# Ledger of designs, part 4: VH-VL binders against q9vxy4

Target 1, 180 residues: q9vxy4
Amino acid sequence: MTNLRKELEKCKHPNSRKTKALGKKARRQNNKHKVRLGHAIKSNITGEKLSWFLGQIDEGRTEPLRPQELEDLIELYFTRFDEELEQINLKQSIGKHRANQHAARKDVITMTLEKERNEFRTGGLELMNLCDPLKLKMLRDWDGSALSVQHLKLDLVSYNMLQRLKEQSKKKETSEQMET
Key: E = the ipSAE of ESMFold2; O = the ipSAE of OpenDDE; V2 = 0.75 times the mean of E and O plus 0.25 times the DockQ between their complexes.

## First folded at step 4 (VH-VL; framework fv_ersodetug)

Design s19 (at its last look DockQ between E and O 0.65; V2 from the best seeds 0.00; counts 0 for: pae E 2.1 > 2)
Fold by ESMFold2, look of step 5:
Structure s19 (fold): chain C 180 residues (1-180), chain A 120 residues (1-120), chain B 112 residues (1-112)
Amino acid sequence: as target 1 above (180 residues)
Amino acid sequence: EVQLVETGGGVVQPGRSLRLSCAASGFTFSSYGMHWVRQAPGKGLEWYAVISYDGSNKYYADSVKGRFTISRDNSKNTLYLQMNSLRAEDTAVYYCAKDLEYGDYGMDVWGQGTTVTVSS
Amino acid sequence: DVVMTQSPLSLSVTLGQPASISCRSSQSLVYSDGNTYLNWFQQRPGQSPRRLLYKVSNRDSGVPDRFSGSGSGTDFTLKISRVEADDVGVYYCMQGTHWPYTFGQGTKLEIK
């Protein structure tokens, strides 16, 4: 809203009722813009994450993942920056005065992985629960668009959730064996 | 004057080994990463190995992994290439080259090269 | 590995005329620091390579003003405004943005 900025420029007295009203409108518009920018950034990150997981699954597979398989994929996902880190480490070591070159990017990677590991160990990562056949089908039907990812219903996939799913599978298998 | 001088080339039979040396002068050798680049007769330049300024990191082209070893002795201002299990395809002029310490990535000073010929 | 493709692979030029060599990379050479680590080398007959340009357009010490570089992203050009007899040789582009460093195939420049 560029005309809102021009309206504020016309105000002569900072404490007038009109100036205060325009100031509040400008603050509301700024807050709305910050929220939209935050959602767009999140959708891009989420879309890339889901594409990574989809790329690890055989195109012909229709059965849901076992809980251990999903856990293994999540641990593999945490290693996704290994090649980039190797590139940064080598570049930093080529010259004596390069030790802190690209330190900011390396720090961002480290903080991202620390945050993701903590989320996995607590309330869960925002993912599709690929142990659910409906969720696996939803991911395969997704067109890969960052905008359409906003319409997917994501799950919180945690370490504890996966342990519970392993226990449910173990009890089901044991019950069937004991009945025979 | 910044200078790099390669030695150790020669004619060898397949399966044998050679060690190339690159003597550096005119700059603080221990501040710079170093490279080996080769050029087969009548062909283009191919990069083969790099070593960090302190020797802590090394990287090799896939074609020479496990056969070639880059190393350095900063007290002697010397870069080395140990070449084992040599093949006819390794016949080339071998150059050492200096990377940069700051502000750039590349190879700004080259030696004159040493020739390795691998033939039966 | 980043593939560097030069065009033409050979060039025959009349003394005093301009020459232009193209170099294309298979991926962007812009590094996270905003720099583009594209180098140009000259190899005269019987000699080792000599760096001409670094970071696209910067001339190394002692390189004549008639050598210039331009380009961005994936497309780069080396120009010689007036070719002299001493310019005979092979010219290589090289990228230092990604590991491993990779060279173009070379462009042989000859005088007609």
Scores: ipSAE 0.307, ipTM 0.676, lowest interface PAE 2.1, mean pLDDT 85
Fold by OpenDDE, look of step 5:
Structure s19 (fold): chain C 180 residues (1-180), chain A 120 residues (1-120), chain B 112 residues (1-112)
Amino acid sequence: as target 1 above (180 residues)
Amino acid sequence: EVQLVETGGGVVQPGRSLRLSCAASGFTFSSYGMHWVRQAPGKGLEWYAVISYDGSNKYYADSVKGRFTISRDNSKNTLYLQMNSLRAEDTAVYYCAKDLEYGDYGMDVWGQGTTVTVSS
Amino acid sequence: DVVMTQSPLSLSVTLGQPASISCRSSQSLVYSDGNTYLNWFQQRPGQSPRRLLYKVSNRDSGVPDRFSGSGSGTDFTLKISRVEADDVGVYYCMQGTHWPYTFGQGTKLEIK
């Protein structure tokens, strides 16, 4: 990036073919960098999410989660910032002179939670379907690095998806009872 | 000069109630949160309650939750502590302390304290 | 609750010599705003507590420059460069980052 900037500074004519070409190249490089950065950020966020879920599962558990267990775990995930929000709110409420110093963190948390809840209710939260034994195993075998998140096959886990899984499980149980 | 003066201490029997007061002067009382801190004889300091500048928010340590109530009257520049169901372990010097300005969480000015003794 | 641990609990110092008190927290005291809300208090015999330092190293008005604070995260230190007779008393660290606020056990400073 440093070399292209220097070359652009040496260009005497902004409308020269060379200057335009260098500008285009610089823009492309910048866009590539932005895309890479975006991917890295996304991978980090996803990695943190998966790490949280992994941390909630018993290390000795080999059986997949029941759909209700996964739903409960997701609901618990949405409460992960409750203590922090409570502390922020309490501190902000003590004095009359309120500086918005904590407003940024609170806003980020609130926005994050709203987004995640909305995703879960609609298209699905990007997560691994832990009701699948293969997915649970994959998550357990994961090294916890953001770089390796790309090797994990993620699913869109929605409220509706989990409800369908519950219904399927009930049907299976009923059929097995009729065969006995 | 900022000044805090605690009153209301005394000797009481277990299970009884006592109300402490803290008179504030030298600053805009209604703009600051206020704290209660106690010190048992020969022991360290223990924080146990805070109230917001307008009295709308209160927080307590678990040791006193449900038994003690912090309140304030901004028109009188006075902080209160209602202590119910007193126990021997509540024996201490009780201090009121002024909270700091926004962004600086702590207690910059303390009163001289008032002594509460709970004994049979 | 955040546990604050002071060391030593008692310190005997010769006049004019330096003193150092350590305070450790059970968790990080860095708040979401990037500040660390650690305070140091002095309580002279028969007196009410007085704040010496706030946010690790900031001196309150009227506090001599011989008092200094340092540290980060979970480890903090109060230093007195040259102990004077009026420095006799108990010193407390206090965290104001997490609710409830908590104090260290106190360190008693005596003159030899």
Scores: ipSAE 0.444, ipTM 0.759, lowest interface PAE 0.9, mean pLDDT 91
Fold by ESMFold2-Fast, scan of step 4:
Structure s19 (fold): chain C 180 residues (1-180), chain A 120 residues (1-120), chain B 112 residues (1-112)
Amino acid sequence: as target 1 above (180 residues)
Amino acid sequence: EVQLVETGGGVVQPGRSLRLSCAASGFTFSSYGMHWVRQAPGKGLEWYAVISYDGSNKYYADSVKGRFTISRDNSKNTLYLQMNSLRAEDTAVYYCAKDLEYGDYGMDVWGQGTTVTVSS
Amino acid sequence: DVVMTQSPLSLSVTLGQPASISCRSSQSLVYSDGNTYLNWFQQRPGQSPRRLLYKVSNRDSGVPDRFSGSGSGTDFTLKISRVEADDVGVYYCMQGTHWPYTFGQGTKLEIK
């Protein structure tokens, strides 16, 4: 990229064939950079999400989460911005004419939470199914690096999926009690 | 002239309660957030509570959370601090201070302070 | 909470000489609106604190131009270009970016 940049800088005529050709190559390189940056940003966001869930689980625990426990953690995850929202609301309320001063960040948080709650309610949040002992072990063995996120097999965790797992657990328990 | 005047300090036994008042004048009290800051003898400044311009939001330092309650009466241009379960470490000069209506976050006007001594 | 650390804790200066006080925050004081809510206060013996500077470098009304502030992010400096007898007191930095607001431990300025 450095070499292309230097070539573009020495092209003083915008309409020259050389300048046009270098401009096209620079656009292609910039587009590739934008795609790579987008992937890196997504990996960082996903890594932060996974780190948050990992941080909520006792380091000594090897047992998979029960469906209700995972549901409770997801609901707790939706409160992760509560402190920041409280701080923004307080900053907006410190002076009578400050109500709109911090609207942009509050709007981003509100939209993020609405999106995530809707995903959980419908198709599922992109997480790992921590009710699966293999998935919990994989998350624990993860090095916490965004670069390693691509090696984790993610799952869509929805409210309805968790309800079905609860029903399966109750049926299994009932069957075992009857068969013993 | 913008002024804040604190009252209600005194010598009190551990476990007792005090209510401090801060009377505001010279500005539109109801437009501004208000703070309480304390200073122990020979020590630095410690922020501990804020209340929004309309009283709808409050925030406290962890050291006083659950024991101190900030409130205001905009019709009387007065800020209050209810201090319960007082301890020796609460001994300090208590200042009220005004935040800004716009453009900044800080405390541009302070009262003279009122002394609270918790002693047995 | 954001920890504010001042250096030095005490400073003795000859009348007419400059003085410099540093303030470091445990995290960035740049708010989401791009502003840095760093305040500086002076407290003369037996008096209430008086704000000198806000948003790093802006002087409050009535504050002499001898007082100036600089810095960004987590590292800030208060400078007095020519110390006068009336400058004796304790100086505090304070951040208003994050709740709770927090103060540095204070720097005592004395005349030699």
Scores: ipSAE 0.413, ipTM 0.746, lowest interface PAE 1.6, mean pLDDT 88
ESMFold2 (binder alone), look of step 5: mean pLDDT 90; pTM 0.908

Design s2
Fold by ESMFold2-Fast, scan of step 4:
Structure s2 (fold): chain C 180 residues (1-180), chain A 118 residues (1-118), chain B 112 residues (1-112)
Amino acid sequence: as target 1 above (180 residues)
Amino acid sequence: EVQLVETGGGVVQPGRSLRLSCAASGFTFSSYGMHWVRQAPGKGLEWYAVISYDGSNKYYADSVKGRFTISRDNSKNTLYLQMNSLRAEDTAVYYCAKDLDSWGMDVWGQGTTVTVSS
Amino acid sequence: DVVMTQSPLSLSVTLGQPASISCRSSQSLVYSDGNTYLNWFQQRPGQSPRRLLYKVSNRDSGVPDRFSGSGSGTDFTLKISRVEADDVGVYYCMQDTHWPYTFGQGTKLEIK
């Protein structure tokens, strides 16, 4: 437990002014703790996400990804829980009396995937645009630490953004072929 | 009294097929998942297949996947194991076991011996 | 696959004395529901396996209270408080948290 929680436990009079004052301070400290914890959790999640993508790219590759390659990796990222979900579903399906019960982990995974797929289809996933050579270099230079995630300049990568990049690539390729 | 009785074991030549049966009594067979576990002579226990209560889901250990098929007939209270392309390494006592609410194996049969020998 | 490692592989004990068998898993056996799915089985010579304990410490019906289980995460112990002649056999730990289900290699218990 925290020092503040220990202080609250030492109070013998739950309705005293001191107890109420400590309660307000605890709520304020708890809110600050929750904010700090939230930032740490977000950095951890983002760091794990970036590490996953980095792990999918050949160690020697320096050229940026094609938009289709990045789209394929994002779709592959959405399958990262497939084996775990298969194990949970199999476990739940084995006996008749367990068929309709929810597993908390399955719910968390389902909600996470739903949120991520929606983000990709709308405003964009918080990621790095690996179609940009500068962004790929920044990701490779990253130390893998959640603490240093704040120093990376993240991008919102959406399905529509990638379709636009594909179209731009096709137009540029066509123009270059016409010139030569 | 919950009971499981395995039959169908015997001596068989490499490359042949064999079908094992497990007859269940004393419980509502159609409500529980069923497992197959084997034990090679002088060796430990090895789990290798499970089937859901309704037969809709099956899972196998990699060592038997594509060669062994688990199935069940709830109208006959019977579990089956179809073993194809048998190898000497498949020589073992084969046990069927009842799942308890998707968490473990609470009742086991007496086993049936399969010997793959030329 | 989850690797289950038992120690010792063989144990000799005097009648009425306690016996202890350890089991270690290569990864945590805590399931998403907060339960730990570690089982203990007994196999007497020439007999089929019999489950003694499930979820680490819960005894199956008909299992004497001489048998107890403890542990958490990756380290587990089966204890027999007072060994009887009928306890001779091989003991296996088994995890049913992860697919495929896996057994330890077994521990042979003999009487001195």
Scores: ipSAE 0.296, ipTM 0.681, lowest interface PAE 2.4, mean pLDDT 86

Design s21
Fold by ESMFold2-Fast, scan of step 4:
Structure s21 (fold): chain C 180 residues (1-180), chain A 120 residues (1-120), chain B 112 residues (1-112)
Amino acid sequence: as target 1 above (180 residues)
Amino acid sequence: EVQLVETGGGVVQPGRSLRLSCAASGFTFSSYGMHWVRQAPGKGLEWYAVISYDGSNKYYADSVKGRFTISRDNSKNTLYLQMNSLRAEDTAVYYCAKDIDYGEYGMDVWGQGTTVTVSS
Amino acid sequence: DVVMTQSPLSLSVTLGQPASISCRSSQSLVYSDGNTYLNWFQQRPGQSPRRLLYKVSNRDSGVPDRFSGSGSGTDFTLKISRVEADDVGVYYCMQDTHWPYTFGQGTKLEIK
């Protein structure tokens, strides 16, 4: 990339064939960098999210989560910024002219939580369905690296999906009680 | 000149109550948060309470939560500390300190301190 | 609570020589805004504490430039380039990144 920029700087005729060719190549390199950076950022965010959920589950647990347990963990996940928000609110409230301190960070947190709650309420939060024993095993086998996040098959976990799983669990329980 | 003057200290028996005052001058008291910090004899500094500029928010260290109450009267430029259920370990010099408003954090101006001795 | 540990507990320095005091925190003092909220205070015998430095290295108004601060994350240092007689006292580091605010135990500086 640095070499391309140097070559472009040496071209004195902006509309020359050589200059246009180098410009096109530089644009392709920039686009590749933007795409690659976007993937890395998303993988890091997803990896942090998966690590948080894994950290909330006992090391020795192999049975899948009940739908209510996963719902409870997702609600707990939405409180992960509570301490930071309390610290920001405290810092903003102490002095009369401190209201704008950390406002950008507070806005980022607020937007993030609103987006995540909306996703959970609608199409689903991008996660793993930990009510599935195969998905829990996959999460436990994960090395914790953002680089390997792309090899995990993620699921969209929504409030409505979990309600359906709760109903299915109750029906199965009733069926088993009638059988045994 | 900016000045903070603490009063209300003294010798008091265990289990009793005491109210400290901190009189502020030389700055716009109502614009700044205020802290209480104590120092036991021969020991270091211990922060334990802060109140926001308008009195709407209060935060305490766990060691005094439920026993001490911080308050302020902006019309009198005065900060208060109500100390209930006093114990021997509350013996200390009590300082009031002014917070910094413009993003610097911490405590830039301190009072001279008032001594509280809890003994039987 | 964040534990602040200072070393040494006591330091004796010859007039005109440098002095260095260390402060370690039990967890990172970097706030979400990228700033590190570490302060240094001086308490002369029989006097109230006064702040010397804030955000690791920024001097308060009236503080001589012979006082400097450095460090990051969990390890911090207060340096006095040329100790003067009125520098005698106890020095405290203090963090206001995490609630509650916590102080180090103090370092006593004496002149030889």
Scores: ipSAE 0.181, ipTM 0.612, lowest interface PAE 3.6, mean pLDDT 86

Design s22
Fold by ESMFold2-Fast, scan of step 4:
Structure s22 (fold): chain C 180 residues (1-180), chain A 121 residues (1-121), chain B 112 residues (1-112)
Amino acid sequence: as target 1 above (180 residues)
Amino acid sequence: EVQLVETGGGVVQPGRSLRLSCAASGFTFSSYGMHWVRQAPGKGLEWYAVISYDGSNKYYADSVKGRFTISRDNSKNTLYLQMNSLRAEDTAVYYCAKDLEYSSSWGMDVWGQGTTVTVSS
Amino acid sequence: DVVMTQSPLSLSVTLGQPASISCRSSQSLVYSDGNTYLNWFQQRPGQSPRRLLYKVSNRDSGVPDRFSGSGSGTDFTLKISRVEADDVGVYYCMQGTHWPYTFGQGTKLEIK
């Protein structure tokens, strides 16, 4: 992009074909850059999320999570900002006219949590279905790099999906008990 | 002139209780958060409790959680510290300190003269 | 808790000479608003602490310009350009970025 911008700077006739062509190229390169940056940001966020969940699971555990265990971890994930929010609220409450200080950071956290809770209640949070033994193995084999996140097959994990998995688990247990 | 005056210190037996008071004057007490800081004989400063301007939020150092209670009465311009289950290591000069209303800074800009608490058997 | 470490623990200075006290924190003191809530206090023998500096380098009202502060992130310095007799006492750094607020162990300044 810097090469194309440099070439554009040397074109003094704005209505020439060369100038117009370079302008279109610059726009396309800039759009590609914005798309690339968006992917990098999303990969970093997803990588941090996956790292958080991996950190909550015992290193020696190879068995998949039960649906209730995954649900409990997702609820715990929603409390990850509790300490920071408590500190912000305390800072805001120290002086009568300090409530607006830190409003931006508190708003970002609040919006993030509302978005994530809504996603979990509807279409699903983008992470991995750790109730699947293959998915847990894939997560453990991941190198922790945001660059490698795109090689992981992510799932949308919703509250309703976990309830269905609980029902399936209960039916399997009942069938096994009746057979033996 | 902004002033803070601590009272209520004295000599008490281990396991007993004591209540400290901090009387504020020269500023709008109800607009400011307040802190308690202590200093053991020959030792450094240790922060241990804060209360918000309206009393709705409180935070304590782990060493005093469950034993000490910070409170305030804005109608009397007075800060309190209820100290229960006192131990020998609670022996210190206790200072109250004022935080800033609208801060360029979080810290304690005005301090009282201190009141001495001695826990001795 | 954030650990604040001061160096040296004691300092003897000849009147009129400069003095320097270091303070380091176990975590960055930069808050989410971009400010660094590092304070410096002076405690003269038998007296209450008095704040000298806030946000690293800003002097409180009435503090002489011979007192200056510098530093960033985790490393901070208090300098007294020309020590006077009434500067005798203990100096503390204190962080207000993280809860609970924590103090350094203190540096005792004595005159030679």
Scores: ipSAE 0.164, ipTM 0.609, lowest interface PAE 4.4, mean pLDDT 86

Design s23
Fold by ESMFold2-Fast, scan of step 4:
Structure s23 (fold): chain C 180 residues (1-180), chain A 121 residues (1-121), chain B 112 residues (1-112)
Amino acid sequence: as target 1 above (180 residues)
Amino acid sequence: EVQLVETGGGVVQPGRSLRLSCAASGFTFSSYGMHWVRQAPGKGLEWYAVISYDGSNKYYADSVKGRFTISRDNSKNTLYLQMNSLRAEDTAVYYCAKDLEYSSSWGMDVWGQGTTVTVSS
Amino acid sequence: DVVMTQSPLSLSVTLGQPASISCRSSQSLVYSDGNTYLNWFQQRPGQSPRRLLYKVSNRDSGVPDRFSGSGSGTDFTLKISRVEADDVGVYYCMQDTHWPYTFGQGTKLEIK
């Protein structure tokens, strides 16, 4: 337990100045705690996402990903819940009334995937542009901690962004061929 | 009272087939998933097949996939196991067991008495 | 597949003394709903299995209070506070968190 929570539990007189002062401090700390908790949850989710992508890249690889490689990884990322969904669907299908009870996890997964696919299709999924050698190095240098996620400069990676990178790569290759 | 009674076991030669039955009574059979679990002589329990309440979904352990088929007839309150291409390693007591009606309730809570299958030459 | 490992494989206990059986899983048995789907079964000689406990510590109807379960994640224990003659048999842990459902190899309990 926190020091503040312990102190509040010890207070016997609700109207004492000490109790009121601790209550006001607790409310201020509670509001700050809620904000910090929200940031911590977001950082943890982002950290897990980044760790997943890092785990898919060969440990010895230092060259940046090709746009098609990153697109393929993002599509693979969208299948990360396939086994869990299969097990949930199998469990829910076994008994007549199971499908109508405790569907919360399946709903959360479905909503998460729909949100992520829509973000990738439109403004961009919050990630790192691993086609940039500096971004790949930053990801590799990251300690894997959610606390350190704030030090990473994230990018919005969209399907359209990756298509533009593919076209840029073709133009650069064509230019180099003409020079030689 | 809830009861499950297995029949159809016996001595059979390798490569042949057997069909096991499990007769259910005392509960709404058509609302529950059903399992087959086996126990080889002197060995532990091994789960290997499940069928959904309406028969639309089935799942098998890799050791029997393609050889065994689980099925049910809700009008007769009976669970079946069709065992093809029997091998010596299939020798076991075969139990049927009732699964959950709800995801939050208990696993295999009612079991039959078992029926013995012996595969030998 | 989730591997369930029990220890000891056999134990002999003096009537009235306690007995403990351990069960370890190769993967966490916590389901996405926050519940841990670990069961304990008893099989007396010549009889079909009977479930004693579900969700780690919950007793089935008719199961004596001397049977208790504890544990979390991957490590679980079945405890009999005072062993009685009728407790002779083989005890199995079983997980129904992951497909396929899997059992431990069993622990034989005998009276000295």
Scores: ipSAE 0.150, ipTM 0.593, lowest interface PAE 4.3, mean pLDDT 85

Design s24
Fold by ESMFold2-Fast, scan of step 4:
Structure s24 (fold): chain C 180 residues (1-180), chain A 121 residues (1-121), chain B 112 residues (1-112)
Amino acid sequence: as target 1 above (180 residues)
Amino acid sequence: EVQLVETGGGVVQPGRSLRLSCAASGFTFSSYGMHWVRQAPGKGLEWYAVISYDGSNKYYADSVKGRFTISRDNSKNTLYLQMNSLRAEDTAVYYCAKDLEYSSDWGMDVWGQGTTVTVSS
Amino acid sequence: DVVMTQSPLSLSVTLGQPASISCRSSQSLVYSDGNTYLNWFQQRPGQSPRRLLYKVSNRDSGVPDRFSGSGSGTDFTLKISRVEADDVGVYYCMQGTHWPYTFGQGTKLEIK
């Protein structure tokens, strides 16, 4: 019982020079707020990411992760939205006329995962190299606050970086065996 | 007008299988998700399975995953529940229930009369 | 799973007197769309469940005004302003926010 005529009437706006000028000023103020909000969002996202990885590591463990262990955790991290996506897909699919509900959240998740997988495959995912014992200690000493994220020295962790670390570990072991 | 009628209940021994049916009438069955809900004697209501309008998506309660299979035949306006490896705790009245068309409400607005399943030796 | 807890488990009310049933959830029932998918059902002896209320306080078609719902987040109440003979039965709260759907254990309403 939605009428196209009523929708069009609701959207009617006078298009004046003064209205456009006020719109530009409001847009400038809004852009400044969006930039500030963007920095806060980035810190929160990074903090949640670091907290997720910290939560996957035993509290008593002081040994750095092996490169394969970190790779496995990153792959596991990419599945963190699986249950939420199943819930969204089921809710959207239950009834014939529910398909478009909550599509925005699903789109955000999809874009986030595509971005993260691409970063890991190319330049590196912004994280900490937990194969380094000093980095693991720094992460454990972090207070968990997004406000403190700026004090952490982040690393770019890529698939290729982890493969190089695996090769270095193997060569070191082989060299030690040959020298005996 | 809108009606759901369950059939297929009975007395069965533990470890055996049973198939329940729910015949729908008075609405466009193929447009709605369908649920199975049970009620053990003297106990409360327990939800445990849902199937999407087209049958492509299904979700189960952990207590029945791997043992029960929900399915539907939209050409026959019929919902099914295949129950395998039945246990004494599966003894209950089984209701089918219709979901709502729009996400503005999640719930079950129309229920069948129920069919009794008794699992005993 | 979200645990739904009702109290009291049973109550006896004189005809014409009010009745009140509480329902608490182990998690917030506010969905990402801002709606709270809390339903109330009535089951009369020997009958199938019938939905009374949805989204906390909205009445289904044919449900008398004497039934009302209130609450938010995790704490909800069903009230019957003036109990009638046909109100005898068991009342259940149910959440539709999180999968799987879960019900309270039920509250039995009897007439004194």
Scores: ipSAE 0.201, ipTM 0.638, lowest interface PAE 3.7, mean pLDDT 85

